# Ledger of designs, part 45: VHH binders against b3qqe0

Target 1, 332 residues: b3qqe0
Amino acid sequence: MKINLDRTSSGFCIGVQGTIHVAEEKLNQSGELYCLGDVVHNEVEVKRLEALGMETIDIPAFEELRDAEVLIRAHGEPPSTYETARRNNLAITDTTCPVVAKLQKTAKMLHQLGYQVIIYGKKIHPEVIGINGQCNDEGVVIKHPDLSDEAEIAPLDLGRKTALISQTTMDVPGFYELKKNLEKLFAEHGHRNPGTKSGEWMAVRDIDITSEKTGGRAMPELVYKDTICRQVSSRNGKLRDFALANDCIVFAAGRKSSNGQVLYSICKDANPHSYFIEDVDEIQPEWFVGENGKPVESVGICGATSTPMWLLEKVANYIGKTFGDDSGNPDA
Short names: E, the ipSAE of ESMFold2; O, the ipSAE of OpenDDE; V2, 0.75 times the mean of E and O plus 0.25 times the DockQ between their complexes.

## First folded at step 18 (VHH; framework vhh_8dlx_2)

Design w03 (at its last look DockQ between E and O 0.01; V2 from the best seeds 0.00; counts 0 for: pae E 12.6 > 2, placed apart)
Fold by OpenDDE, look of step 18:
Structure w03 (fold): chain B 332 residues (1-332), chain A 118 residues (1-118)
Amino acid sequence: as target 1 above (332 residues)
Amino acid sequence: EVQLVESGGGVVQPGRSLRLSCAASGFTFSSYTMHWVRQAPGKGLEWIGWIYRSGSTFYNPSLKSLVTISRDDSTNTLYLQMNSLRAEDTAIYYCARVHLEGDSFDYWGKGTLVTVSS
């Protein structure tokens, strides 16, 4: 029986993994580390790190903290956080995801160029807070692509040159729906890109933004940049393929995880021999027996975005030891 | 206090349709993504689908042809339309709210039982 662990479409994103890794290293060295906010939306993981000496602090606590080391999470922080850190003589370990860092830079540049920056995302999400901080908190955050939330759209200046970007973890269809609706909204108010009858917004690249900033080619008045992280958005397809590639799937996630439930359903649809667990104690021997009464040849281990990799590894190891022939190295 | 109350369950014959309702109170319903899930006797939780504030929906691929989720924000009500019911659709059906900042269900209803039997 071959155990296959999904390390690509399951578990924390690369950014979060990086944060956790750095946190662990720091904790191993010093035995103590402050983390501004939850390192991940997984209580088990947070508790694990806390047991290692990590102290999760909130913004008020952070503001009062002096002469300490503080971890900045993968989501990033606004400029004000760094200013506070400097003022308070805090040593910052910055684990901002490179994708997020790039997005922050993009937002800053767009803002500096005079664009109204619309951020498709969740206003209270740390990532969006960081991005909007790069816009001096003048960005317009829209969560509802249909523009149905009047409070979200109230701050929009329909006559101002405008750039649409996205929180990295938002859905691609929603982003483009928002784009379409914004195009319509602005066009209805007489604001269109020159030469466009329909009022289409133009896609811009980093090079376009940089060019304008340096006095090169001017960008259109109404632009958008797809800043959604495809590593996260493409997980569904990859997971489906993973499910198809194995005889049996063991899917590990919290029962309360909405993402977990959705992703499991995808696995189950692709492979009817998919099973949902929260922990190894739920694993049943009969799952690993094929229709022919023989052991299955392959077992895929996967999980949700909120499932820590150590748990998946634990599951893989457990299955290998309990049901597999001693020869199945999950890392092979 | 946040409350979700499912209704509309009962005993139905195979091939029939059923519409479930979830009455929401104690929060701004229109601001939340809502989910339907079900649990059959002796089985684990099965996700049915979700509906976003905008009305956009996503369904369990296995159930997509059989279910429609809708919402009425004016009445704070979530709906699950089920068609061509089968015995295997027998379950307790729950509506659940997703936390605004998270990817977790923060509130659940008590559920409504649907029994499909000839």
Scores: ipSAE 0.171, ipTM 0.684, lowest interface PAE 1.5, mean pLDDT 90
Fold by ESMFold2, look of step 18:
Structure w03 (fold): chain B 332 residues (1-332), chain A 118 residues (1-118)
Amino acid sequence: as target 1 above (332 residues)
Amino acid sequence: EVQLVESGGGVVQPGRSLRLSCAASGFTFSSYTMHWVRQAPGKGLEWIGWIYRSGSTFYNPSLKSLVTISRDDSTNTLYLQMNSLRAEDTAIYYCARVHLEGDSFDYWGKGTLVTVSS
């Protein structure tokens, strides 16, 4: 049985790698670090860092914390978090991903220009909370691109100038489906950009927003900016190909990882013999038995952007040792 | 106009240390995460590390013990300290600004050549 480890589409993105590395370095120096929220949506990795001295805290604990060092994770935080840190004399180690920091600035500028900001994303996700904080919490968060959730769209003012942006980890097809559905919804209300028959919204870049901010060329009333990180979105196709190339798939991710659930669904859709685990104790021997009662010929090991490579290697080694007859080496 | 100007390169003996500078202009330097990258002759770009706006750093693990990145926001200058230089560290060294639509670079300089040779 050949064991194939996906090193191209699995494991930390560069922003998360930076956050984890800074956390490790701080813990090595002081043995103590507070982290506002889970540093990554993977409980195995969080437990590893907690064993090194990290303490995960929530907002209420953060509000009471004084004279301490606190890590801001890759997802970023709203302005109120930094205000609290200043008030409480907290030393902030800010590892907000540069892409997220740029998106927060974009959202702030659109809000300052008077746009109703729509955020394609998950309302409880820390990245969205931070982005919406830049909009004074007035942003409209939509998770379902088909507009099927009436509660999500109820806050929309269809007559107001509007900008669509996205949480960086959402899917590209969903973003453009949402854009098309919003174009139709606004057009049916009689709100269109001038000169458009189908009510298209205009793609804008940061330079367009900056130009209007400084009194230059004005943007139209209905705009969008595709703020999805392509490092994340390119993984979908590669992961699908990986799933198709193996007889069964073991997908490792944390239960809290929203992107992990999306990626697992891609594996499952491509290969029905895909199985989700957090760690090796969830592995079942019957997964590796083919229809004829013999071991499957190949097992693919993959994970999410929040899954550390060392965990994937642990899974590969466990499967090879426990269920294999050493027919191949795990990919290094 | 955004400009990044590297300096401090030259010929050094193996085992020596060298400090490179990157003078930045044409943008709000203190608002950007900054990177160092290098390119050995005939090879692709190799990422060295970056420094967040906060001053925190993240390094390529293969280089971590050999390099230190720092920044001085008052002079708009990025620094790379390299220690215990080896022949394999011969490369053109670039400072770079993070691409605003991803973790790619949108501006980088002409580079400064470091040659490690006896």
Scores: ipSAE 0.000, ipTM 0.285, lowest interface PAE 12.6, mean pLDDT 83
ESMFold2 (binder alone), look of step 18: mean pLDDT 82; pTM 0.825

Design w04 (at its last look DockQ between E and O 0.01; V2 from the best seeds 0.00; counts 0 for: pae E 6.5 > 2, placed apart)
Fold by ESMFold2, look of step 18:
Structure w04 (fold): chain B 332 residues (1-332), chain A 118 residues (1-118)
Amino acid sequence: as target 1 above (332 residues)
Amino acid sequence: EVQLVESGGGVVQPGRSLRLSCAASGFTFSSYTMHWVRQAPGKGLEWIGWIYRSGSTFYNPSLKSLVTISRDDSTNTLYLQMNSLRAEDTAIYYCARVYLSGDSFDYWGKGTLVTVSS
């Protein structure tokens, strides 16, 4: 029986891997570390780090904390968090994902240039809170690309120069649906980039924004930047392909992870022989027996963005040792 | 204008150590995560690791015990210490500001060649 571990689409993105690694190093060195918010949405991993000395705190506890070391997780924090840390003499170990940190700077620069910043994202998500903090919380957050939520669009000033960006983990089709709907909405209000027939907004990159700030190139009034991380956004299709390529799928995630439940449903839809576990103790031997009573030829092991790779490796090793072809005993 | 200039490359024998430098200018160096990447002859880019604004580091797991990244924000300089060099470490070494998971580069240097040969 072939055991295939999905190292491509499963487990932490590289930014979260960096956060976990740094947390482990600090805990190994000192035995204690505060973390502002849950480091990852996986109870097995959080318990492992807590056993090493990590303590999760919320914003009120952070505001009262003095003379301590605090980890900033991969999602990042608004500027006010860093100002509080300085005043409270906190040692910040900042592991904000570089992609998120760059997006925060992009949002800040657009805001400083006078753009109304629209953020495609989830308003209460820590990443969006951090991005909007760079805009003095004046960014307009839209979650529904069809503009169906009137409360989301009510703050929009349709006559103002405007920039559309995204939370890094949003879906690409939704971003472009939102872009098209905003183009229509602004054009119906009489606001278009000069010389455009359909009122299309201009795609910009950070070099374009930098050039306008330094006087090298002017940007049009209506712009967008696709800031979605493709490593995360491509996972659904890759996971589906992985599920189709194996006879049986073992999917590991925390049951409370909504991302985990979504990804598992993709596996199950592609391969009905997909099984959800949190850890190896939930594995059933019957999963590895095909319909003809013969062992399945392949087992794929995958998980959510919050599932640590060491857990997936543990699952693979367990299945290999427990149900592997070499463990069979001829009848003698 | 953002510039990154690598130096310290050269020819070294297997088993020796080498320290590379990256001089940065044209931006607030202390505000950025910085990366090291390399490209062996005829191969694709291989990420070595990065160092956060805080000074914390994260390394390619296959290289973790062989390399150390550090930064000096007072001199705008990024460093890569490489130990126990092997022939397979022969490559052009780049420092960079890159998107972590995108297909576009923010800024990177021209590189410095390291050749490990007896």
Scores: ipSAE 0.054, ipTM 0.562, lowest interface PAE 6.5, mean pLDDT 85
Fold by OpenDDE, look of step 18:
Structure w04 (fold): chain B 332 residues (1-332), chain A 118 residues (1-118)
Amino acid sequence: as target 1 above (332 residues)
Amino acid sequence: EVQLVESGGGVVQPGRSLRLSCAASGFTFSSYTMHWVRQAPGKGLEWIGWIYRSGSTFYNPSLKSLVTISRDDSTNTLYLQMNSLRAEDTAIYYCARVYLSGDSFDYWGKGTLVTVSS
């Protein structure tokens, strides 16, 4: 029985994985590490890391901290965090996701170019805080694509050149809905891109932004950039393929995970021999017996975005030890 | 207080249709993606589908042809239309709320039982 662990479409995003990896390395070396905020929205994982010596601190604690090492999470931090770190002689281990870092840079440039920056996202989310920090906290954060929240739209200057970007983890349909509604709102106010009857906002690329910044081609007054990370959306297809490629699928996730339920349904549709578990104690021997009464040849282990990789590994190891022939090194 | 209350369940014959409702209160219904899930006796939770704030829907591929999810934000009501019901559709049906960027169900109803039997 071959055990295949999905390391590409399951588990934390690459950014979060990177953060966790660095945290583990640091903890193994020093035995102690401060982390500003929760490293991941998984309590089990946080507790695991805390057991290794990680101390999760909040902003007030961070402000009082001196002469220590602090991990910056994948979500990134605003410039003020780094200033505080410098002032307090804190050693920063920065694990900001490259995607987020790029987004921060984008936001900063747009702001520097004089754009009102609209951020599709959650105002209290660390990523958005970081992004908005690059805009001197002058960004307009909108969570409701239908513009139904008056408090969110109140700060909008409808006459100002404006750029729409997104928190990386927001939904694509919502972003484009927001775009459409903003187009309408601005157009109704008489603000349109020149040459556009409908007042459509123009998509801009990094090269466009850079060009304007360097004195090249000027961008339109009303622009948008899709800055949503597609890693999650691409996972569905990959997961389907993974499910098809194995005789049996063991899917590990929290029962309350909406993403887990959706992804499991995809697996189950692709492979009817897919089983959902929260932990190894739920695994049934019957799952690994084929229709012919023989052991299955392959078992795929996968999970949701919120499923820690160690859990998947645990599951894989458990199955290998319990049901597999001693010879299956999952790392081979 | 956030409340979700499912209704419309009952005993139905195979081949029949049934419409379930979920009444939401205690929160801005229009701001949330809503899900339907079900649990058959002795089985695990099965995801049915979700409906976004905009009305966009996504379904379990296995159930897509059999279910339609809709919402009425004016009445804070979520609906699940089920057609051509089979015995295997016997389950407790739940509506659940997910925050827009959330990966977890934060609130569930108590569920409504649907029994499909000849």
Scores: ipSAE 0.204, ipTM 0.694, lowest interface PAE 1.3, mean pLDDT 89
ESMFold2 (binder alone), look of step 18: mean pLDDT 82; pTM 0.818

Design w05 (at its last look DockQ between E and O 0.01; V2 from the best seeds 0.00; counts 0 for: pae E 15.2 > 2, placed apart)
Fold by OpenDDE, look of step 18:
Structure w05 (fold): chain B 332 residues (1-332), chain A 119 residues (1-119)
Amino acid sequence: as target 1 above (332 residues)
Amino acid sequence: EVQLVESGGGVVQPGRSLRLSCAASGFTFSSYTMHWVRQAPGKGLEWIGWIYRSGSTFYNPSLKSLVTISRDDSTNTLYLQMNSLRAEDTAIYYCARVHLSYGDSFDYWGKGTLVTVSS
């Protein structure tokens, strides 16, 4: 029985994985590490790291902290966090996801160029806070693509050149819906890109932004940049393929995880021999027996975005030891 | 207080259709993605589908042909239309709330409504 662990379409994103990895390394070295906020939206993982010596601190605690090492999470932080760190003589281990870091830079440049920056996202989300910090907290955060929340749209200046960007983990359809509705809103108020009849906003690339910043080609007044991370959005197709490639699927996630339920349904549709578990104690021996009464040849282990990789590894190891022939290295 | 109340369940014959409702209160309904899930006796939770704020839907591929999710934001009501019901569709049906983001968990559930498909 071959055990295949999905390391690409399951588990934490690359950014979060990086953060966790660095945290573990630091903890192994020093036995103690402060983390500003929850390292990941998974309580089990947070508790695991805390057991290793990680201390999760909030903003007030951070502001009072002196002469210590602090981990910055994958979500990133606003400039004010770094200023505080400097002032308080804190050593920062910065594990900001490269995608988020790039987005922050983009937001900063757009803001410096005089654009009103609209951020599709959640105002209270750490990532959005960091992004908006790069805009001196002058960004307009919109969560409702239909522009139905008056409080969200109230700060909009419809006459100002404007750039739309997104929190990395937002949905693609919502982003483009927001774009469409903003186009309509601005056009109705007489603000359109020159040369456009319908008032379409123009897509811009990093090179376009850089060009304008350096005195090159000027960008249009109304622009957008799709800054949604595709790593997470492409998981559905990959997971389906993974499910098809194995005789049996063991899917690990929290039962209350919406993402977990959706992804499991995709697996099960692709492979009817898919089973949902929260932990190894739920695994049944009969899952690994084929219709012919023989052991299955392959078992795929996968999970949701919120499923830590160590749990998936745990599951894989458990199955290998309990039901597999001693020879299956999951990393082969 | 956030409340979700499912209704419309009952006993139906195979091949029949049924429409379930979920009445939402205590929050801005239009701001949330809503889900339908079900649990058959002795089985785990099965996801049915979600409807976004804009009305966009996504379904369990296994159920896509049999279900339609809709919403009425003016009445704060979520609907699940089920067609061609089978015995295997017997379950408690729940509506659940979540923000549409990757990795999010259902934060609120209804008490559920029982659907029994029996000849």
Scores: ipSAE 0.151, ipTM 0.668, lowest interface PAE 1.7, mean pLDDT 89
Fold by ESMFold2, look of step 18:
Structure w05 (fold): chain B 332 residues (1-332), chain A 119 residues (1-119)
Amino acid sequence: as target 1 above (332 residues)
Amino acid sequence: EVQLVESGGGVVQPGRSLRLSCAASGFTFSSYTMHWVRQAPGKGLEWIGWIYRSGSTFYNPSLKSLVTISRDDSTNTLYLQMNSLRAEDTAIYYCARVHLSYGDSFDYWGKGTLVTVSS
């Protein structure tokens, strides 16, 4: 029986995995590390790192902290956090995800060029707070692509040159719906890029922005950059493909995880032989017996974005050892 | 103008080691997270790993025991050390500064250096 682990759609994203790795390396070296905010949305993983010497702190505690080492997690922080760190003589270990770091620089450059920056995102999300900090908190944050929330759009200056960007974890269809609705809104105000019939905004790349800052090619007045991370946005489809590719699915997550329940429903819809567990003690032998009474040919193991990869590996090892042992290896 | 120039590729026997270099210019190298990626003939891009501005590294789990990424900020050079090379490691190797995401697009990458692992 073949056992397949879903390393691409399950567990912590690559950015969070990188942050956890750096935290572990620092804790191994010094035995002590502060982390500004929870390193992940997983209490088991946070407690594991705390047992190694990590202390999770909030902003008020950070503001009082002196002469210590602080980890900046994958979401990044606004400039004010780094200013506080300098004042307080804090050593910063910065694990801001490369995608987020690039987005922060893009937002800063657009702001410095005089663009009104619109951020498709959730105003309270740490990533958006960090991005907007690069815009001196002058960015206009819009969560509803249909422009239905008048409070979100009230700060817009429809006559100002404007750039649309996104929090990396937003949905792609929503981003383009927002773009289309903003094009209409600005065009109705009489503001559109010269030479466009429909008032469409122009896609720009970071090289275009850099070129304008250095006196090269100028950008149009109304621009957008699709900054959504496709690793995150494509997860549902990849998980569905994984579930279809295996005879049996074992899905590991916490039962109270809303993300876990949604992702499990995707697996179950794609493959009726999908089973939810929190740990190996819930595994039932009959799951691995096909309709013909013979063992299934493949078992896929996956989980939620909050399921640690080590738990998925534990599940894989348990299934292989417990139900693969009928292959006759006496020392296994 | 941002430039990334890979070097050190060539034909190598299985089981041997190889070090690749990436010379960076046109930007402040020490301020950027840098990546190595590869593309085997007829396949998509495979991410190898990245190195943070601080020098900390993170690797594709399937390659972790076989590769080491390092940087020298004084010479603006990124390195990839590969050990125990196998035929499946035959690929064009690129250093990169990623555009928006880990694997969706790159806006600054080199022309690549070909590594061929064959007897």
Scores: ipSAE 0.000, ipTM 0.240, lowest interface PAE 15.2, mean pLDDT 82
ESMFold2 (binder alone), look of step 18: mean pLDDT 82; pTM 0.818

Design w06 (at its last look DockQ between E and O 0.01; V2 from the best seeds 0.00; counts 0 for: pae O 10.3 > 2, placed apart)
Fold by OpenDDE, look of step 18:
Structure w06 (fold): chain B 332 residues (1-332), chain A 119 residues (1-119)
Amino acid sequence: as target 1 above (332 residues)
Amino acid sequence: EVQLVESGGGVVQPGRSLRLSCAASGFTFKDYTMHWVRQAPGKGLEWIGWIYRSGSTFYNPSLKSLVTISRDDSTNTLYLQMNSLRAEDTAIYYCARGHYKTGDAFDYWGKGTLVTVSS
């Protein structure tokens, strides 16, 4: 029985991994560290770090905190967070993901150029809060590509030059669907890019934005920039392929994780011999027996984005030791 | 189970008007944006328009003058009024539920109703 661990489509993204790594280093040095918000949507990981001396604080606690070190997470923070930090003499360890940092800069520049900034994303998500903060909280956040949420659409100025960007973790099809629907909406109201009959929005690059900012070439009135992180967006396809490549799938995630459920469904759709677990104690020996009554040849271990890699490794090791032939090097 | 059932299609002469209906069931109709789309023979899907929960409508600019979308939340029914029909309006007409989840397109469609505009 070959055990395959998914190290590409499962686990924390590079940004979150970086945050955790920095947190660990700081904790090893000082023994204490404040973290603004949950470092990751995994309670086990949070508890682990807390055991090392990390204290998770919320915004109200942060506002009252003085003369301390605070970790900023991979999702980033709005400018107001940094202002508070300065005011309160807080030392900031900023682990904002570079992708997010770039996105924040993009949003800021677009806003400074006078664009109405539409953010495809979740309004309550920390990343979106940070991005919107760069727009003085004047961005329009849309979660539903079909523009079906009236509350999301209400703040739109259809006559204003407008730029569409995305939260990094959103889906690519949804973003382009939103783009299409916005194109239709704006065109219906007579707002189109000059020279375009269909009212298509134009893709812009960082260089285009910078050029306009510095007095170079002016950008079109209606623009979009695909700011979706491909590392995250490609996970579904990779996971499907992973599921297909193994006889059996053991999927580890929190039961309450919506992302976990979705990703598990992808696995199960691809491979009906997929099983959901929170921990190793849920694993059943029967899962590793094929239809022919023989042991399966391969077992794939994967998880959600919120599933720490150590847990997946734990699962892999457990299966290898318990059900596998003694040759259990998951890295072979 | 979510169901959308279109009706009112048929053969109509050019210049005539036609009203299509879509009966919705299996979900809280009033809470969703509803869409009309059509597919002409040999052509891709064409979006016609949507109606929000509030009754606000938005249309494909190419069709705006020719179509009116309305809804009756008391009967869970969506309507498409088409005026001055042309041969090019021949298509299967679908009602679709909006309110996309992340990664989804239109999540539910009817089976469609055929409209044939011919002299």
Scores: ipSAE 0.007, ipTM 0.224, lowest interface PAE 10.3, mean pLDDT 89
Fold by ESMFold2, look of step 18:
Structure w06 (fold): chain B 332 residues (1-332), chain A 119 residues (1-119)
Amino acid sequence: as target 1 above (332 residues)
Amino acid sequence: EVQLVESGGGVVQPGRSLRLSCAASGFTFKDYTMHWVRQAPGKGLEWIGWIYRSGSTFYNPSLKSLVTISRDDSTNTLYLQMNSLRAEDTAIYYCARGHYKTGDAFDYWGKGTLVTVSS
């Protein structure tokens, strides 16, 4: 039985790696660190860091905390979090993912320019809460690209200049479906950019937004910026290929991982012999038995952006030792 | 006036190396985390990595063996060394000022320098 470990489409993205590095550095220095929310959506990794002295706190505990150091995780936080930190004399160690931090600034600038900001995303997700905080919580959050949820679109002012952006982990096809449906909705209300027959909105870049803020060029009434992180979207195709190349897939992620669910679904769609685990104790021996009771010829091991590579290596070693010929690490 | 100016871009053949510079002025450079980011034409932003005030670095895992970020606080200069360049490394490369204190980050970006990798 051959064991294949996916080192290219699995494991921490650069933002999560930065957060974990800072957390480890602080814990090595002081032996204690508060973290606002789970540092990553992976319970195994959270427990590892908690064993080193990290304490995960929620918003109510954060609001009561005084004179302490608090880590801001990769998802980012709204401005109100930083206001509380200043009031409570908290030392903030901010590890907001650079992609998320850039998006927060984009949202803030669009809001300051008077745009109604539409956020393609999940309303309760910490990233969206942080982005909307930059818009004074006035952003309109839409999760369903077909506009089927009337409660999501009810707050829209169809006559107001409007900008569409996205949570970084949403799907690209959904973003452009939403854009198309919004273009139709606004155009039917009589609101479209000058010179467009279809009522299409203009793609804008950061330099366009900066130019209007400084008085250089005015942006159109209706704009969009595709803010989806392509690290996630490029992984979809590679992960599908990996799942197709193996007889059986073991996908390791935390159950709280929002993009882990999407990535697992891709594996399962491509290979029905795909199984979700958080750690080795969830592995079932029957997963590795193929047709006619014989062992499968290959097992692929992969995970989400929040899955540490050491955990994937642990899974590979366990499967090799427990269900293989005790070959050790047959694959890199 | 805060300024970040990238330089060192140009056309380069695959397999070659290139060193980019980012000259910083108008702020206390040594007190900030500094970032390198790139954007291929028609694509989204891709973080290459960053360097903390301490000199510690983090890199995009797919690029870790191919890039090195360094800083010289005496000349207020951030560097990106790229080796074994490939066609897919064609992009505009930006430097950005990162976090120093609580609050907003990435308030200043350079205008970018174009790197084109072609045979």
Scores: ipSAE 0.005, ipTM 0.382, lowest interface PAE 10.0, mean pLDDT 83
ESMFold2 (binder alone), look of step 18: mean pLDDT 82; pTM 0.831

